# VHH binders against Protein DOG1-like 4 (DOGL4): the designs that were tried, part 126

Target 1, 232 residues: Protein DOG1-like 4 (DOGL4), of Arabidopsis thaliana (Mouse-ear cress) (q84jc2)
Amino acid sequence: MSKMRNLVEEKFLEFYESWVIQLELYLHQLLIAHNNNTMSETELRHLISKLTTHHKAYYTAKWAAIREDVLAFFGSVWLNPLENACSWLTGWKPSMVFRMVDRLRKSRVVLVEAQVKKLEELRVKTKFDEQKIEREMERYQVAMADRKMVELARLGCHVGGESVMVVEAAVRGLSMGLEKMVKAADCVRLKTLKGILDILTPPQCVEFLAAAATFQVQLRRWGNRRHYVTHS
Key: E = the ipSAE of ESMFold2; O = the ipSAE of OpenDDE; V2 = 0.75 times the mean of E and O plus 0.25 times the DockQ between their complexes.

## First folded at step 17 (VHH; framework vhh_7z1x_3)

Design kg3 (from kf3 with G56S T103Q; at its last look DockQ between E and O 0.80; V2 from the best seeds 0.81)
Fold by OpenDDE, look of step 17:
Structure kg3 (fold): chain B 232 residues (1-232), chain A 122 residues (1-122)
Amino acid sequence: as target 1 above (232 residues)
Amino acid sequence: QVQLVETGGGLVQPGGSLRLSCTASGFTFSSYVMSWVRQAPGKGLEWLSGISGSGSHTEYADSVKGRFTISRDNAKNTLYLQMNSLQPDDTAVYFCATWDEYQGTTYEFDHWGQGTQVTVSS
């Protein structure tokens, strides 16, 4: 059953499609930079800055959208099933990026001991923050309205009279709590990303960002291929 | 099999113009971001410009911004690079390139042409 899209979903879909396209353009730059040993540190830092700015733009847009309808991001219609399957609280799981770094280390990236130590510290911290959020989410789920309330929020309150007001209030409360949780998760993502980039050298940052961008674009492309094949 | 064939290179005087073409085959051209890259003698690869599948998004390196224009004709499976105000330091082999989702962990462009030589000299 195709999910009915609301205005927030439609707008964010358009945004996300454009955002991913731009990401892929940046990916091309990253790939060339990664294979270009003649680029200056200044040039590399500029490229890194472009990517970080791009990511910040995503969260700016996301946070604006979740203010309007946070529920839209739980079961995001703009994501394909593969992207959704890889999502944790409406985005990538922060601890996942350390696995990416580990893969890079096994390939071409050479980290000094000091970097390894700092990355491990960051990993531990990130894991702790993830767990904290998960615990809060569990607590929230117990305390808040059940799945029926969420469904009512999505379908709209068509119940007449005083009952509508009660339901609306409940939905608002639910939405506020979810928004808080999503923002908390996003903060962990942003902190983790910043932490990694602060530890890595500019060339290493380029490799990491290339890997991350590759992963995102691959999920999009692979997922779309499967989805269109099954629903064409 | 993916093929990219660059054409349009040649000898031009400083201040002159050239239009490069890249003919693509073996894949759905309109679904892929395309880039122009160059390599000057003794230098590394330099990314110049990129364009989205639909052509709605474009990017340029600072070194060519305002002088070069990337475009595409999806009906003809062709990528273009209009180069104006050419300078001696633009002398290089120019490549059309793209990346696909089947790439492993090497993080390199998957597809390159043979390139076309551009020489800017008085």
Scores: ipSAE 0.876, ipTM 0.956, lowest interface PAE 0.5, mean pLDDT 90
Fold by ESMFold2, look of step 17:
Structure kg3 (fold): chain B 232 residues (1-232), chain A 122 residues (1-122)
Amino acid sequence: as target 1 above (232 residues)
Amino acid sequence: QVQLVETGGGLVQPGGSLRLSCTASGFTFSSYVMSWVRQAPGKGLEWLSGISGSGSHTEYADSVKGRFTISRDNAKNTLYLQMNSLQPDDTAVYFCATWDEYQGTTYEFDHWGQGTQVTVSS
């Protein structure tokens, strides 16, 4: 059975498909750049800037769409089920990106002591910001659940009209709160990404961006292959 | 088995043109971003251009923008690079390549052609 998509979902699906295609084009460039001893620092910074601009474009589009329908970003139609299952508040979990940094440090990247110190400070701050958002979301979810339970109990005593208006108000309140929480999570993502790229040298930034793009493209391909095969 | 085979290289005079082809087999060609990469004598690999699976998106390195044009014909499983205004510093081995997500936990292209030699000389 076909499922209808609302206008926000249709528009963002088209945007996201184009966006991830472009990310893969940048991945190809990163795959050459991270092993290339003939690229100047200027050329590396230009490539890093292209990736940074590409990620900024994603959030610009996302935040515009969230104003219209934040709920579309929970269980997004433009993501396969594996990608959706890996999401934390509609995106990658900020603290998990340090696993990529840790793997690079063990195999491909030598960090000086000053960089290690700055990265550890950023990791701690990122975890703190995540936990703050999680506690705020928990309070919001509890408040919404408590309000919804009270309203559902009252609905059992009434017929029709008032229950519709109460549900509509609850959905409106939920959407406003979720929009704030998603934007807060995105701000942590942006601060974490910017912080990492500021601490790393240009060659190290290319290594990190290659790892991140590889993971994102691989997750999409692997999830799509499973979905395509199992659901024809 | 994935195979990529380049053809169309050769000797050309400065200012000349060549069209490279890359015939693909063993995978769903239209689903994959494809790239052209070259290696000049004594130098490392240089990424030149990439094209999305449908052909809807292309990117070019600054060194070739305006002179080279990437394209694909998915019905023929063939990738193309039209090279115009060739100069001696375009002399290199030219490869087509792609990243295969099935084997991809690496930061390298998984599949490469054998390469085709382009020589720009009088």
Scores: ipSAE 0.745, ipTM 0.908, lowest interface PAE 0.9, mean pLDDT 83
ESMFold2 (binder alone), look of step 17: mean pLDDT 80; pTM 0.802

Design kg4 (from kg1 with G56S T105D; at its last fold request DockQ between E and O 0.73; V2 from the best seeds 0.81)
Fold by ESMFold2, fold request of step 21:
Structure kg4 (fold): chain B 232 residues (1-232), chain A 122 residues (1-122)
Amino acid sequence: as target 1 above (232 residues)
Amino acid sequence: QVQLVETGGGLVQPGGSLRLSCTASGFTFSSYVMSWVRQAPGKGLEWLSGISGSGSHTEYADSVKGRFTISRDNAKNTLYLQMNSLQPDDTAVYFCATWDEYKGDTYEFDHWGQGTQVTVSS
């Protein structure tokens, strides 16, 4: 028998497990491409396109699932506790991806001054967009503490069809607001990723994508190993 | 500790077939994505194919898709590459490899076999 999970959680668990396996297959390709001069620019751009398509497919599936159950993405059953602890509004924090960009400045592939300037401008814009979303979330939280929610607390001792309908409307309103915030955060993530890849050369893109995939796969492995360590 | 050993290389005529094996030890083989990689004379490394731990997912480079088939037998800790319709430009040393952990110094596979030579000529 399956565990107590709703249909959305079951389907996205299956999707995500498959998606992360495929990400690791792409990581193997990135590792070879990064360390060798065996691929033409056309071939590198094709590999980069496979990675961007793979990430877009994740968001396509996520946005479909969020329409049905946005709360499943806060403390997700398809992520281990370490992965969940690292989440900001259901995913990676856009400004933190620039840690990987900072490593490019220290790597074998040197950035030109024009690229450095554009990356710093993007980092500032990304941080600004993040803060805008955080302010919207704060305003949303304040609005959800309005008179309707106070009235629901007062009616918690009374049973009736009207009370059930008011609670259902409040929950639906919360869900729609959270869906908007999650999609806004995801749009910042996609804009940031695209912006970085547009500034970088194809070899630099390969190194950046390898760093990102490595971090994601390693985080999953480290979190999973903590649950299966045997005593001997 | 981790060991990967390739076998099955040799001399083959154009259009021929060859089956490579990679025997693994020192780690839980079924938990790792495995890859085949080759190095032609005077060239760098070329990624060819990869397979998930359970075998549920496979990927192929465009240069070998339709001609090569990756598979694994987890009970025997063995990875396979079936190579059909071989041509002279498939001549290379073939390696099996995997990635386990990022160590902070570079982005590369951390476990490699010694390689097996495949030569396609008439």
Scores: ipSAE 0.806, ipTM 0.937, lowest interface PAE 0.7, mean pLDDT 85
Fold by OpenDDE, look of step 17:
Structure kg4 (fold): chain B 232 residues (1-232), chain A 122 residues (1-122)
Amino acid sequence: as target 1 above (232 residues)
Amino acid sequence: QVQLVETGGGLVQPGGSLRLSCTASGFTFSSYVMSWVRQAPGKGLEWLSGISGSGSHTEYADSVKGRFTISRDNAKNTLYLQMNSLQPDDTAVYFCATWDEYKGDTYEFDHWGQGTQVTVSS
């Protein structure tokens, strides 16, 4: 069933499609940089900065959009089913990036002991922050399912001017809570990403970013292929 | 089978122009981001430019920005690189390249042509 898209969904869809395309262009650069041992540190840092700026742009756009309609992000119509399946609180799960780092370590990336230690510390911290958010989310869900939500549902069934106002107010309240939660999760994502990039050398950062970009583009491509096959 | 064939290279004087072409086959060309890469003698691979499937997005390396223009004709499955104001430092083998989603762990371009030689000399 094709979900009806609202304006926020449509706008963000357009943004996201463009953003992913740009990410793939950056991925090409990352892949070449990864295989080019002659690139200077300055050049690598410039590329890294380009990618980090791109990611920041995503969250800027996201936060603007969630201010308008946070609920749109809990049914993200711009994502394919595969992308949605990999989503945690409207984005990637922060702890997932450590698995990427582990994969890199097993393949090409040689980390010194000091880096390993710092990464482990960051992992623990990230996990803690994730759990904290999850607990808060659970609390929120319980609160939503309580008497207030029942009342909201009852009011929603009664079509009237005053009832509509009450329902809207209630929805706004709920949305504010969700927005806070989403922002909290995004902060953990951004902190985790920054933390990793601060620990890694520029060449290692390029490898990590390449892996991350690859993963995102793969989810998009694989998911789209599957989706189009099933719905065409 | 994916094939990329680069053409258009040659000898040109400094300040001259060349137009490279890359003919693609074996995949849905319009669905893939394409890039131009070069390798000069004794140097590593250098990314030059990239273009999205539709052509709506383009990127350029600073080394070629303002001089090179990437474009594509999806109806002809062809990628182009217009190179103007060529300098001796542009002497290299130029490759058309793309990446597909099935090579997840290699972090490399998996599709390359044979390349075309560009020599800029007086």
Scores: ipSAE 0.877, ipTM 0.957, lowest interface PAE 0.5, mean pLDDT 90
ESMFold2, look of step 17: ipSAE 0.799; ipTM 0.936
ESMFold2 (binder alone), look of step 17: mean pLDDT 81; pTM 0.811
ESMFold2, look of step 18: ipSAE 0.758; ipTM 0.922
ESMFold2 (binder alone), look of step 18: mean pLDDT 81; pTM 0.815
OpenDDE, look of step 18: ipSAE 0.854; ipTM 0.947
ESMFold2, fold request of step 19: ipSAE 0.759, 0.767, 0.757; ipTM 0.928, 0.922, 0.917
ESMFold2 (binder alone), fold request of step 19: mean pLDDT 80, 81, 81; pTM 0.804, 0.811, 0.811
OpenDDE, fold request of step 19: ipSAE 0.875, 0.876, 0.871; ipTM 0.958, 0.954, 0.956
ESMFold2, look of step 20: ipSAE 0.780; ipTM 0.926
ESMFold2 (binder alone), look of step 20: mean pLDDT 81; pTM 0.811
OpenDDE, look of step 20: ipSAE 0.868; ipTM 0.954
ESMFold2, fold request of step 21: ipSAE 0.768, 0.769; ipTM 0.926, 0.920
ESMFold2 (binder alone), fold request of step 21: mean pLDDT 80, 81, 80; pTM 0.806, 0.811, 0.810
OpenDDE, fold request of step 21: ipSAE 0.870, 0.872, 0.872; ipTM 0.955, 0.955, 0.956

Design kg5 (from kf3 with S31E D100E; at its last look DockQ between E and O 0.88; V2 from the best seeds 0.81)
Fold by ESMFold2, look of step 17:
Structure kg5 (fold): chain B 232 residues (1-232), chain A 122 residues (1-122)
Amino acid sequence: as target 1 above (232 residues)
Amino acid sequence: QVQLVETGGGLVQPGGSLRLSCTASGFTFSEYVMSWVRQAPGKGLEWLSGISGSGGHTEYADSVKGRFTISRDNAKNTLYLQMNSLQPDDTAVYFCATWEEYTGTTYEFDHWGQGTQVTVSS
């Protein structure tokens, strides 16, 4: 779609660019911390707290912006096309994060049986919550299609201000439904993140946070190099 | 070839100051977050500070906040660390480093300098 930016999009673009830069600064700290036996547990917990606070700040800003314009978060101007293509309801898919945990378990992280059991319980709960949201999205799409079909039939009889008002009402209804779905998805994301960090030890949390930050920064860097190359 | 070269280390008395420089070549310096990292004798690596590509964002480890200042001059491809109020515990080899890409094995910086020795002793 054509590039358009309103005030909400401009403000969130500025926020997100700063937010990702700060995430990369934390990534550098995580890259040293993950293999550093000389960091105390207190120091690790402090770093983990900085990361969790940083992620919470993202959702605080996002939810404020969504109240003004949820549609800005579908095909966002602050994300490159690769980042947008990887989105599930405006963010990472909660169940996919367990693939990252599995990968770490195979290569870097040793989990005790109690942790494994708790992670599997969380994986099942996360998948259940995802499926519930997907069913509600389907129900919403069916309801919107029924409304749109009826209004299109009426539009065939009328041309003018009534047609514009019907379209505007449909867009507002879509926005309200999407806001609820996005917030529900974000709540699953936060619950999943918190659940994982509660199960893992501080060194394991640093490993997980390093992997997560690496993925996000890497996706942005790869997508930007393909789509924003400078001619010279 | 990517190259990072640190200079400015040496001997200093407690309470003294030093300024480290890191000259970069072989990559687009202004696009990368840069970090200073140190390694004290017989200990692991300690992250000290980082700075965004533009220089507009900085972060410091608690152990050096208020005493150390990171900066960069992108026109000269040079990263700096101003170290004030140095103490014996600051004795270490100091490295500049950056991360370019995850290669599928470990989460490590891709590029390191050779390091410069800082010794704080009376």
Scores: ipSAE 0.690, ipTM 0.894, lowest interface PAE 1.3, mean pLDDT 84
Fold by OpenDDE, look of step 17:
Structure kg5 (fold): chain B 232 residues (1-232), chain A 122 residues (1-122)
Amino acid sequence: as target 1 above (232 residues)
Amino acid sequence: QVQLVETGGGLVQPGGSLRLSCTASGFTFSEYVMSWVRQAPGKGLEWLSGISGSGGHTEYADSVKGRFTISRDNAKNTLYLQMNSLQPDDTAVYFCATWEEYTGTTYEFDHWGQGTQVTVSS
């Protein structure tokens, strides 16, 4: 059974599809830049800036959307099952990017000791922040699991009048809490990304961003192929 | 098997125009972003332009913006690059390229053709 899409879902779907396409266009640039040893630092920094701006645009759009309907982002209909399975609190898990960096190090990226140290510090901090958010989420889930709240939400769908107002208020309260949690997670993502880019050299940033973009694009491709095969 | 074949290159005078074509086969052309890149003698690869599968999104390098136009005909599985106001610095081998799958530790286009030579000279 396919979930019926609401207006927020439809709009964000359109946005996201466009955003991913643009990301892939940037990815091509990153790939060529990575293989071009003649690019100046200025040119590399410009490319990096384009990517960072693109990512910021995503969160701007996301935060606008979650203000309207944060629940839409839990079980995002614009993502395929594989993408959703890889999601942590409506996005990528911040600590995952360190594994990506580790993979790059094992391949061709050479980090100096100072960079390694800083990355490790950032890793520890990121992990701490993730855990903090997870604890808050657990607390929130317990609060939401209150049968009364769930029942109220359900009743709100079927009952008119004053009862509806009460239910709506309750749902709004819950949604606000979720929104706060999602934003907190996104802040950790953004901080982590910025932290990594601040530690890496411009060429290394290009490699990292290429890897990240590749991961996103390929994950979507693989997921879509599998989804269409099973539902065609 | 994926194949890309670039054509349309040649000798042109400064200020002249050329239209490059890239014929694709072996994959669903309309589902993939395509790019044009070039390599001048003694220089590295330079990304020039990219276009989405539907053609609704395009990007250009600053070096060619306003002079080059990327387009595609999905019915013909063909990518195009209209090059106007050509300069000697545009002399290079031009390639069309695409990214089909993640190759692991290498960040290169996994598919490109043999290229077509463009020479701009008086």
Scores: ipSAE 0.875, ipTM 0.955, lowest interface PAE 0.5, mean pLDDT 90
ESMFold2 (binder alone), look of step 17: mean pLDDT 80; pTM 0.804
ESMFold2, look of step 18: ipSAE 0.689; ipTM 0.896
ESMFold2 (binder alone), look of step 18: mean pLDDT 80; pTM 0.803
OpenDDE, look of step 18: ipSAE 0.875; ipTM 0.959

Design zh5 (from zg94 with T106R Y111H; at its last look DockQ between E and O 0.78; V2 from the best seeds 0.74)
Fold by ESMFold2, look of step 17:
Parts: C-alpha cells; structure tokens; sequence
Structure zh5 (fold): chain B 232 residues (1-232), chain A 122 residues (1-122)
C-alpha cells in the first residue's frame, strides 16, 4: 500500500541529492562571479566548465540508471510533485529554456546581432528536434498499445500468470523503447545547453547558468513547501 | 541534541599530513550529506569538501583537490579529512558541518562542530 523504493531509486536518490547540493554550491559561486567585476575571462571560463562538467555527470549517472529502470524516471521519488509535473520526458523541456534567455535579454544582458541570429537558429533546431521526439513517442505508444497490450491482456485473461517470463520479456522490450526516447530527449537537452553556452560570452554564460540553476533550486524549494516536507 | 566534535588538528611542517575526525551524535549520521569547511586567520569561511550519505558521491573545492580526501565511517558516526601536502596557507580552524539547503539563494549549514586548529609552519 505504501510507496516502496527499489535499489535503482535508492541509489539515484542519493546521487541526485548530492548532485543538487553541489549545484547549489556552484550557484553561490555563479552569484559571486556575477557581482565581482574583477574576475578574469579565464576564471569565468573555468567556472563555466565546472558547471558544464557537473551537468554532463548528471546525464552519465542517469543513463546508467535508466538501463536498469527507466520507469523510475517517470514520477521520480527524488523529485517533488511540482518538479515531476514540470517534466517533459524525464527532464526540462528543451524549447522552454529559451524563455529564460529571452527574459535575460529584456532585463540584464545585451546581445549583438550575430548572437541573436545564432540563438534563433538554435531555437528553431531545438524545437524541430523536440517535435520529432514527440512524434516518435506517439508512434511508440500507439504501436505498444495496439500490439503488445492486446497480447498481454489475452495472456492475463486465459493463462492466469503461468506466462510470467513472456510478460517480463514484453515489459523489458517496452522499457528499452522508452530508454531510447529518454536518451534522445537528453541529447537534445545537452546540445541545446552547449549551443547556448557557445553563443554567449563568458559573462553572459554566468548570467544564464545562474538563472538556470536558480530556477531549478527554486522549483524544488517551492514544491517542497506546498507539501510541508522538511529537508533532511 | 545534534553534536559534531572535531579532533586531530595540530602543528605540522610544510609538506606534512594530518587526519581530522568529526564524531557525530544526536541524529542519524548515515542519512546526511556532510562537509568540511575551514576559516583561515582573518578570512571568511571556505567550503572544502562534501560527501553523500553512503560515501559514494564526493566533491572537493579546487584549493584542496588532489591533496585532501574526505571519507566517512557510518558505523562509527565519524567523518574524516585526510590532509596531505600541507602548506602554510592551509593554516586554519577546520569545521565539520551538516548542509541544510539554501536560505534565500545562499548555502546554509544548520549544525557545526567547535572546530580544530591546523597550523602549518616551519
């Protein structure tokens, strides 16, 4: 009756908690860099590199975990309900990150024409890749429901469980398809992040990374307050 | 209630080593992300390292990476910091601390030890 955590969920919960803590510490460094006009370009690039490496480490750990249990990433125990509700294929929706860039342009950063043009090209490419994944997910879901669901229902109605190995093989096949879709979405996320950071100058990258980290940590804090759950 | 007690500080020559210990009580130690922080004379606090609940995930500040090693023994409720290749600018009071999240957008640590003095001098 109660929600039980399997080993994959337990391990990733610990990883994610520690990863978020380090992200929060990096956010502090980003905010200091924002307020400190004496930091060199080399120091800024080093900080940006640390954030990039930190994000890549997240996906490395995630991809290892989804091989064992991709379903753990749909309604994750390490995320609060608000965070889960905001997820698109187990993470932030790639096209939505450009709203953050747009907000920064309106209030904080000045972009030259060449940067604006490159960002619009990236926005279009990101949206296209995102829509391609959505269409492939739809086809996957239809094919799964049409073929495998009918066979699983027939087995459940007539055999009564002696076909456990067949059912388990079918579920593993479904999970492999979901794993491919999640990895494809994650690749779009990484390419979009890299693309934005390549277009922006180092000070602009610090502003963007600070805004992105702030949004992530605030979403977590706001979602936790609504459920009266204390941090541990 | 919650208590953290650091030991193992002392005087050491440049290039030397020390191992600090932090004994925890009053909470389930194995459920918490733990940290080492230091304060050099006349300076502010500097975060050095953090370690996850089981010890599986570890992070270091650039200033100590490669020279310091954080570890924990959950059976003994003890956090460790092995410090090698010590230099005079490592002279500081060293604290263990429990991370409690953000206050506003700033990192917050809700429980600290009394600190242990490390002095690197020839």
Amino acid sequence: as target 1 above (232 residues)
Amino acid sequence: QVQLVETGGGLVQPGGSLRLSCTASGFTFSSYYMNWVRQAPGKGLEWLSGISRSGSYIYYADSVKGRFTISRDNAKNTLYLQMNSLQPDDTAVYFCARYSGLEGLRPSFDHWGQGTQVTVSS
Scores: ipSAE 0.717, ipTM 0.895, lowest interface PAE 1.2, mean pLDDT 86
Fold by OpenDDE, look of step 18:
Structure zh5 (fold): chain B 232 residues (1-232), chain A 122 residues (1-122)
Amino acid sequence: as target 1 above (232 residues)
Amino acid sequence: QVQLVETGGGLVQPGGSLRLSCTASGFTFSSYYMNWVRQAPGKGLEWLSGISRSGSYIYYADSVKGRFTISRDNAKNTLYLQMNSLQPDDTAVYFCARYSGLEGLRPSFDHWGQGTQVTVSS
C-alpha cells in the first residue's frame, strides 16, 4: 500500500537526497586525499571537519523532523528496503563502525598500541550503550503493545469525533517515547563517531571516513539496483 | 532533447560581480539536483555549488562560499549563480550541470551546457 507521503516525509526526502549527493562529493574528495597523500595535515583536518559538520547537519535536520513526525523515520520512504533493513533505530548501528576500523587495520592502517587500546575501550562502551537502548526499547514496546496499541486498535474500529482525539493522544504518546529513543541512539552514534575520530590520526580519519561513506553509498546503490527504486 | 544553456559570463574587474543563468529544456527541471561547476585553464573541473529540486537545500564549495549564491526558478526552468567579489582565480568556464549519480565512486553529471566564460582581470 503506497502510503501517501506526508509533508515531513517529502521534505526530508528532498533533504536526504541533497545530503547524500553532498556526501558523494565529499567522498570523492576523501578518496583523492587518501590516494594522493599529498595534502597537509591542516588540509586533512579541514576536510575531516567538513565531513563532521556535514554529519552534524544531518542529525540537526533529522531531529527537527522527528519532532514533527518520528514515525516517518520508521520505514523511511527516503531509504530503499535494503537500507531500511540495515537500520537500527532509524540509522546505522554504532558498533558497526568498529568493524570498519578492523577492516582498515587489516589492510593499510597501522594503529599503535595506544590507539588499539582506546578503540577497544570505546567499542565496549558503545556496545554497552547500544544494549542499554535496546533494553529500553524492548520495555517501551511491551508497554505500548499492552496498552496503547490495543486501545488504538479498538478505537480504530469506531472512529468518531471523540475517538479521533483519543487516538491522536495515544499516537502522540507513542511518538514521544520513540523520539526519545531515536535521539538516544543518535547520541550514541555521534559519540562513537567522535570517539573514533579523536583516536585516529588525520590520515587515518580520512581513510575511515572514506570507508564509511563508501559503505553508505554502496549500500544505497545495491539496494536501489535490487529493488528498482529510484531516488531522484 | 535535454539542453542546458549558460549565459551571463564576461569580463569583470576584481571585486566585481556577475550573474550567470542556465536555462534548461527537454526534461523536468524541478525533478533534478542542479549544479554549477567550473574549469579554469589548465585545471580540472571544480564543483562550486548544488541546489536541491525545490531550492530548499543548498551547498557550496569552500572556494566560493560567502561570495557566490546559487538559486533556481523552476517555473522558468532556470538556474542562477550570483557571483560577488570576483577574483582573478575565479577566471574559468562555468557550466551548469545536472547530477546523475555515481560512476563507481565518482559523482557524475549526465548533462552539461556549453559553458560561459568568466574572466576576472584588471
Scores: ipSAE 0.880, ipTM 0.960, lowest interface PAE 0.5, mean pLDDT 92
ESMFold2 (binder alone), look of step 17: mean pLDDT 91; pTM 0.910
OpenDDE, look of step 17: ipSAE 0.877; ipTM 0.960
ESMFold2, look of step 18: ipSAE 0.579; ipTM 0.856
ESMFold2 (binder alone), look of step 18: mean pLDDT 91; pTM 0.910

